# VH-VL binders against Very-long-chain (3R)-3-hydroxyacyl-CoA dehydratase 3 (HACD3), part 5

Target 1, 90 residues: Very-long-chain (3R)-3-hydroxyacyl-CoA dehydratase 3 (HACD3), of Bos taurus (Bovine) (a7yy55r5to94)
Amino acid sequence: VLTPHVYWAQRHHELYLRVELSDVQNPAISITENVLHFKAQGHGAKGDNVYEFHLEFLDLVKPEPVYKLTQRQVNITVQKKESQWWERLT

## First folded at step 12 (VH-VL)

Design n1 (from m5 with light chain S32Y)
Fold by OpenDDE, look of step 12:
Structure n1 (fold): chain C 90 residues (1-90), chain A 121 residues (1-121), chain B 112 residues (1-112)
Amino acid sequence: as target 1 above (90 residues)
Amino acid sequence: EVQLQESGPGLVKPSETLSLTCTVSGYSISDYWISWIRQPPGKGLEWMGYIYYTGSTNYNTAVQSRVTISVDTSKNQFSLKLSSVTAADTAVYYCARGDWDYGGNSYFDYWGQGTMVTVSS
Amino acid sequence: DIVMTQTPLSLSVTPGQPASISCRSSQSLEWYEGKTYLEWYLQKPGQSPQLLIYEVSNRFSGVPDRFSGSGSGTDFTLKISRVEAEDVGVYYCMQGIDLPYTFGQGTKLEIK
C-alpha cells in the first residue's frame, strides 16, 4: 500500500487536508468511526499508482467530508464537532 | 450564469417557524457552499450559518439553538428554518454562495436577491 | 467573536474625488501561505450585497480598477480613486478567518 503525502491546517471549526496526489479521478473518501479513509488512483511520489491512507482524528469530527480535485492535489475539508484548536491532527 | 433565489412566506407569526428555500443554478453545488445571511431593516448584516453539499453545517451561536440549514442536492435547494421567531427576526434573508479550498471557507461571490420576512401577529 | 470596526460610518464625496474606508479587526485575519481573509462588499440602494474585494486586495470579477484594497493583520483599507454615482451605497468589510463570520457596521457613501 502506497501512502500519499498529506499536509494539514486548521481553523477552530474545520480541518483542511492537502493530499499530494495529482491527476486524481473518482477518489473514495469517507469518515467512519472518526477515521478518514482515502483511496485513489493518481500520480504521487511513487508515480502512477493507487494511494491509500487512514487517519484517526485526535478529536471528534463530523462524518461528512468534502473534497475538491485539482491537477496537482486533493483538498479535503473536515468539520470538527467542537470548535477548538488541536495540538495535532492524530 | 450563477443564480441564487430565495423563496418562502413573507409573513410569520411570533413563536412559529420561519422557513425559506434557496434555489441555485448555473454551477456545481459540490464546488461551493451556501450561507444564510440576514439584514434587519436599516441594519447591518448577520451571518447565520453555512452548509456544504454533503449536509455538513456550521451555525452562528447567536441563532444555533433555533436554526436548521439543510440541502436537497437533487433539487439544488438549500433550506433555512428558524424556530420560535420574534419581531427581532424580521429581516431580509439572503442566501449566498461561498468558495472554499485548502485555505478554508472564504468569500460570498454571489448572492440571492433576498426575501423580506416580517414577524407579526 | 471577531469584531470588525469601520471608519467612517458615513461619507459624502464629490464625483471624481477619491474615497477611503478603514476596517479594523479585533484579531489578525492572517492565514497560511500569505492569505488574509478580509473581504469588502457593496450594497447599492435596494440591492443585495455584492463582492468587491477578497483576500484584502483581489478585485472580484467585473469590479472596476478604481477600487483597491490594502492592509495586513488587523488594519485594512478600501480605496476608490475616483468616485462615481454608481458607487453610492453601503460598504461592508467582513472577516472570513473564524466563525462566526462577522461584518463591519457598514459605511454609507453618498454623492455631494
Scores: ipSAE 0.769, ipTM 0.938, lowest interface PAE 0.7, mean pLDDT 95
Fold by OpenDDE, fold request of step 19:
Structure n1 (fold): chain C 90 residues (1-90), chain A 121 residues (1-121), chain B 112 residues (1-112)
Amino acid sequence: as target 1 above (90 residues)
Amino acid sequence: EVQLQESGPGLVKPSETLSLTCTVSGYSISDYWISWIRQPPGKGLEWMGYIYYTGSTNYNTAVQSRVTISVDTSKNQFSLKLSSVTAADTAVYYCARGDWDYGGNSYFDYWGQGTMVTVSS
Amino acid sequence: DIVMTQTPLSLSVTPGQPASISCRSSQSLEWYEGKTYLEWYLQKPGQSPQLLIYEVSNRFSGVPDRFSGSGSGTDFTLKISRVEAEDVGVYYCMQGIDLPYTFGQGTKLEIK
C-alpha cells in the first residue's frame, strides 16, 4: 500500500487536507467511526499508482467530507463537531 | 452561466418559521458552498450560515438556535429555515456562492437577487 | 467575533476624482501561505452585493482596474482612482478568516 503525502491545516470549525496526488479521478473518500478513508488512482511520489491512507482524527468530526480535485492535488475539507483548535490532526 | 435565485413567502407571521429556497444552476455544486446572508432594510449585511453539498453546515451563533440550512442535491436547491421569527428578522435574504480550497477560500463570487421577507401579524 | 470597522461611513466624490475607504479588523486576517481573507463588495442601489476585491488586492472578474485594494494584518484600503457615476452604492469589507464571517458597517459613496 502506497501512501500519498498529506498536508493539513485548520480553522476553528474545519480541517483541511491537501493530498499531493495529481491526475486523480473518482477517488474514494469517506469517514467512518471518525476515521478518514482515502483511496485513489493518481500520480504521486511513487509515480502512477493506487494511493491510500486512513487517518483517525484526534477529536470528533462530522462524517460528511467534501473534496475537490485539481490537476495537482486533492483538497479535502472536514467539519469538526466542536469548534476548537486542535494541537494535532491525529 | 452561474445563477442563484431565492424564492419563498415574502410575508411571515411572528413566531412562525421563515422558509426560503435557493435554486442554483450553471456550475457543479460540489465545488462550492452556499451561504445565506440577510440585510434588514437600510442596514448592513449579516452572514447566517453556510452549507456544503454534503449537508454539512456551520451557523452564525447569533441565529444558530433558530436556523437550519439544508440541501437537496437532486434539485440543486438549498433551503433556509428560521424559526420563531420576530420583526427583527425582517430583511432581504440572499444566497451566495462561495469558493473553497485547501484552507477554505471564502469570497462570495455570485449572489442571488435577494428576496424580501417581512415579519408581520 | 471579528469586528470590521470602516471609515468613512459616507463620502461624496466629484466624478473623475479619487476615493479611498479604510477597513480595520479587530484581529489579523492573515492565514496560511500569506493569504489574507479580506474582501470588498459593492452594493449598488436596488441591487445585490457584488464582489470587487478578494484576498486584499485581487480584482474579481470584470472589475475595472480603477479599483484597487491594499493592506495587511488588520488595516486595509479600497481605492478608486477615478470615480464614475456607476460606482455609486454602499461598499462593504468582509473578513473570511473565521466564523462568523463579518462585514463592515458599509460606506455609502455618492456623486457630487
Scores: ipSAE 0.872, ipTM 0.953, lowest interface PAE 0.6, mean pLDDT 96
Fold by OpenDDE, fold request of step 19:
Structure n1 (fold): chain C 90 residues (1-90), chain A 121 residues (1-121), chain B 112 residues (1-112)
Amino acid sequence: as target 1 above (90 residues)
Amino acid sequence: EVQLQESGPGLVKPSETLSLTCTVSGYSISDYWISWIRQPPGKGLEWMGYIYYTGSTNYNTAVQSRVTISVDTSKNQFSLKLSSVTAADTAVYYCARGDWDYGGNSYFDYWGQGTMVTVSS
Amino acid sequence: DIVMTQTPLSLSVTPGQPASISCRSSQSLEWYEGKTYLEWYLQKPGQSPQLLIYEVSNRFSGVPDRFSGSGSGTDFTLKISRVEAEDVGVYYCMQGIDLPYTFGQGTKLEIK
């Protein structure tokens, strides 16, 4: 299983994930049991392939992620259930 | 052309529920969220809350206990409900579009014309 | 909540003269990678607010270059190099870094 590099940032109410994967068209992105599931065909550090990851959040999040695709990356926004600053993502 | 339009009753009785609809067009609703912002006569602006096309919301704590924002993606319509209204809820109510992208733009790049709602017995 | 404080609250300007509005936030508006969530809006008489400046200094589409924004951290300024009649209205600064999003009190700009 190939995993893309994921950068993250936050504000008190939201998490922002930047998945380093280019040329993505139809990613599978969902949250179940506080775990973000990502799988997509794209170009990453290991070339054109299927990349995936499963990320268990440190604290509770809402299960409806939103995402946008660019030529260079996948941007995912996740809402926190409680507005607070996280010391870490996972 | 991006368009937002608020609609609903302009008069609501005290203790009743204020209900408004924001109809949007000219863009993909999945690329933005919608906020509700109100302005009492002669006063400033108060952000009430926003909603993503998925239905996820965040509210201003000042109105959270009384406010509900929802979306009907099939109609490109966003709804605001404010319960137990008083005279203090008399205001022009706006819906506004905001970009949520990581490198996103402004929070309120396009606004509706606003609709006046008066709370009176 | 982050408190936004504008000064002055009212401004009367002769056409062609410059104008300056200050906005202070009770907390820093700087986010990740230096991105600062400070916006300026103009509400012309009888109209809805319209975006002028985003991220401190970027003019929104269609905004004349006589408008400029500057500042950092907690201190921000909107400048109009030469005020025109169409610039009359109430100007609001707004922070978008944390919820609830909050506006300044507004600055009413009038023509002398």
Scores: ipSAE 0.869, ipTM 0.952, lowest interface PAE 0.6, mean pLDDT 95
Fold by OpenDDE, last read:
Structure n1 (fold): chain C 90 residues (1-90), chain A 121 residues (1-121), chain B 112 residues (1-112)
Amino acid sequence: as target 1 above (90 residues)
Amino acid sequence: EVQLQESGPGLVKPSETLSLTCTVSGYSISDYWISWIRQPPGKGLEWMGYIYYTGSTNYNTAVQSRVTISVDTSKNQFSLKLSSVTAADTAVYYCARGDWDYGGNSYFDYWGQGTMVTVSS
Amino acid sequence: DIVMTQTPLSLSVTPGQPASISCRSSQSLEWYEGKTYLEWYLQKPGQSPQLLIYEVSNRFSGVPDRFSGSGSGTDFTLKISRVEAEDVGVYYCMQGIDLPYTFGQGTKLEIK
């Protein structure tokens, strides 16, 4: 399994994830049991391949992620269930 | 052309529920969220809450206990319900579009024309 | 909540003269990598608010270049280099760093 590089930032109410994977189309992105599931065909550090990851959040999030695709990356926004600053993502 | 349009009753009795609908067009609803913002006569602007096309919401704590925002993606319609209204809820109510990509670039780039709602017996 | 304070609350300007509005936030509006979420809106008489400036200094589409925004941290300024009749209305600053999003009191701009 190939894992893409994922960067993150936050505000009190939201998490922002940047998946470094280019030329992505129709990614599978979902949250179940507070775990973000990502799988997509794209170009990453290991070239054109299927990349995936599963990320269990530190605290509770809402299970409805949203995302935008660019030529260079996948941007995922996740809503926190409670507004608070996290010490870490996972 | 991006367009937002508020609609709903302009008069609501005290203790009843204010219900408004925002119909949007000219863009993909999945790329933005919708906020509701109100403005009492002669006063400033108050953000009430926003909703993503997925239905995820955040509310202003000042109205959280009385506010429900929902979405019907099949109709490109976003709804605001405000329960137990009083005269203090008399205002022009706006819906506005906002970006969410990595914190967003602009928060209210397009607005509806606004709809006046008066709370009176 | 973050409190946004505008100064002045009203100003009267002769057409062709410059105008300046200050906005202060009760806490820093700076986020990750220096991104600062301060916006300016104009509400012309009888109209809905319209976006003028986002992220402190970026003019929104269609906004004349006579409008400019500047500032950092907690202190921001909107400037109009040459005020025109069409600039009449109430200007609002708005912070988008944290919920709830909050607006300044508004600054009413009139023409002398």
Scores: ipSAE 0.868, ipTM 0.952, lowest interface PAE 0.6, mean pLDDT 95

Design n3 (from m6 with heavy chain D101Y)
Fold by OpenDDE, look of step 18:
Structure n3 (fold): chain C 90 residues (1-90), chain A 121 residues (1-121), chain B 112 residues (1-112)
Amino acid sequence: as target 1 above (90 residues)
Amino acid sequence: EVQLQESGPGLVKPSETLSLTCTVSGGSISDYYWAWIRQPPGKGLEWMGYIYYTGSTNYNTAVQSRVTISVDTSKNQFSLKLSSVTAADTAVYYCARGDWYYGGNSYFDYWGQGTMVTVSS
Amino acid sequence: DIVMTQTPLSLSVTPGQPASISCRSSQSLEWYEGKTYLEWYLQKPGQSPQLLIYEVSNRFSGVPDRFSGSGSGTDFTLKISRVEAEDVGVYYCMQGIDLPYTFGQGTKLEIK
């Protein structure tokens, strides 16, 4: 299993993830039991391959992520259940 | 070109529920977030809340207990319900489209014409 | 909530002259990677608000170059180099760094 590099940022209500994976199409992105599941075919550090990761959030999030695909990356936004600043993502 | 249009009753009685719908044309509601913003007569703008196409919402705490925003992707619409209205809820109500990127939500680039809602007995 | 304070609240300008509107936030609007979430909107008489400037200094599509935005942290300015009749309306700054999104009181620009 190949894991893409993931950057993250936050505001009080939301988490923002930037997945370093280009030319992604039809990714599988979901949240179950407070774990973000990502799997997609794309071009990463190891070339064209299937990349995936599973990220358990530090605190509770809503289970409906939104995402956008660009040529260069996948952007994911996750809603926090409670408005607060997180010390870390996981 | 993307267009937004508010619709719903222009008159609501006190204690009743204000219901509005925003119909989006010329583009999909996917990949954006959608907001309701109101403006009382002669006053400034107040953001009420927004919704993603997935249904996730955030509301202004000032109206949170009374507001519900929903989305119907099959109709390319999103709606506002505001319960227990009073005269203070009399305003022009705008729906607007917002873009978002890594790092958060961004500007409101498309707005509806706005619809006046008067709360009166 | 982040409080947005505009000055002045009204402005009367002779056509062709410059105008300047100030917007101050109660806390920094700066985010990661140098982005600052300050926007300017114009609401012309009888119309819906329209986006003018985003992220402090970026003109939205179709906005004339006589409009410019500047500032950082908590202090921002919208400038119109040469005011025209079509610029009449109420200008609002808005912060998008935290919820709830909040607007300034608005600055009414009139032609002298």
Scores: ipSAE 0.834, ipTM 0.948, lowest interface PAE 0.6, mean pLDDT 96
Fold by ESMFold2, look of step 18:
Structure n3 (fold): chain C 90 residues (1-90), chain A 121 residues (1-121), chain B 112 residues (1-112)
Amino acid sequence: as target 1 above (90 residues)
Amino acid sequence: EVQLQESGPGLVKPSETLSLTCTVSGGSISDYYWAWIRQPPGKGLEWMGYIYYTGSTNYNTAVQSRVTISVDTSKNQFSLKLSSVTAADTAVYYCARGDWYYGGNSYFDYWGQGTMVTVSS
Amino acid sequence: DIVMTQTPLSLSVTPGQPASISCRSSQSLEWYEGKTYLEWYLQKPGQSPQLLIYEVSNRFSGVPDRFSGSGSGTDFTLKISRVEAEDVGVYYCMQGIDLPYTFGQGTKLEIK
């Protein structure tokens, strides 16, 4: 399995993830049991492939992430269960 | 052009539930987030909460125990329910649209006309 | 909650003269990733609010260039270089960095 480059930022109430893939097809992005599940076809560091990762959040988040595909990345927004500053993502 | 229109009863009895619908026309409800904002007569604006098109919500803590915002993408609508109303909930209620991106979205580019709701026995 | 304080609360301006409205927040509206969450809205008499300026200084589509926004941190200003009759109404600043999103108390602009 190939893992994409992922970066993150936050506000007190939300998390923002950037997944560095272009030409994304068939994105599957969900949260279950406080774990983000990501799988997509796209162009990343190892060329055109299927990329996948799983990420258990440091604290509780709300389900139903939203995402948008851009020219160079997949932007994912996740709402925190409690508005607070996180020291780490996981 | 995208247009938003609030609808629902203009008069609600105390202790009952205020229920409003915002109908979106001239555009899709998908890929945006949607808000309810109210204005008591002669007063300023109060943000009540928003909902992403997927159903994820955030509410103003001042009303979060009483507010529910829902979305129905098949009808191109979203709704507000506010339970246990009092005279203090008398206001003009606006629905509004916002776009979102990396870092979220905080501004509202399209607003409905507003609908007056009076809470009275 | 972040408190947004506008000054003045009312303003009477001779047509063609400039106007300036200040907005202060109880904490910084600057995100560490560079964005600043400050907007300006105008509510004309009998109308819904309309977006004028987003992210401090960006004019929304169709807003005349006589409107400008500036500021940083906790201190922000809306300027109208030459007030026209159509500019009358109540101006609100809004912060969107933290929930709940909050508005200033409004500044009523009238023609003298």
Scores: ipSAE 0.665, ipTM 0.902, lowest interface PAE 1.4, mean pLDDT 92

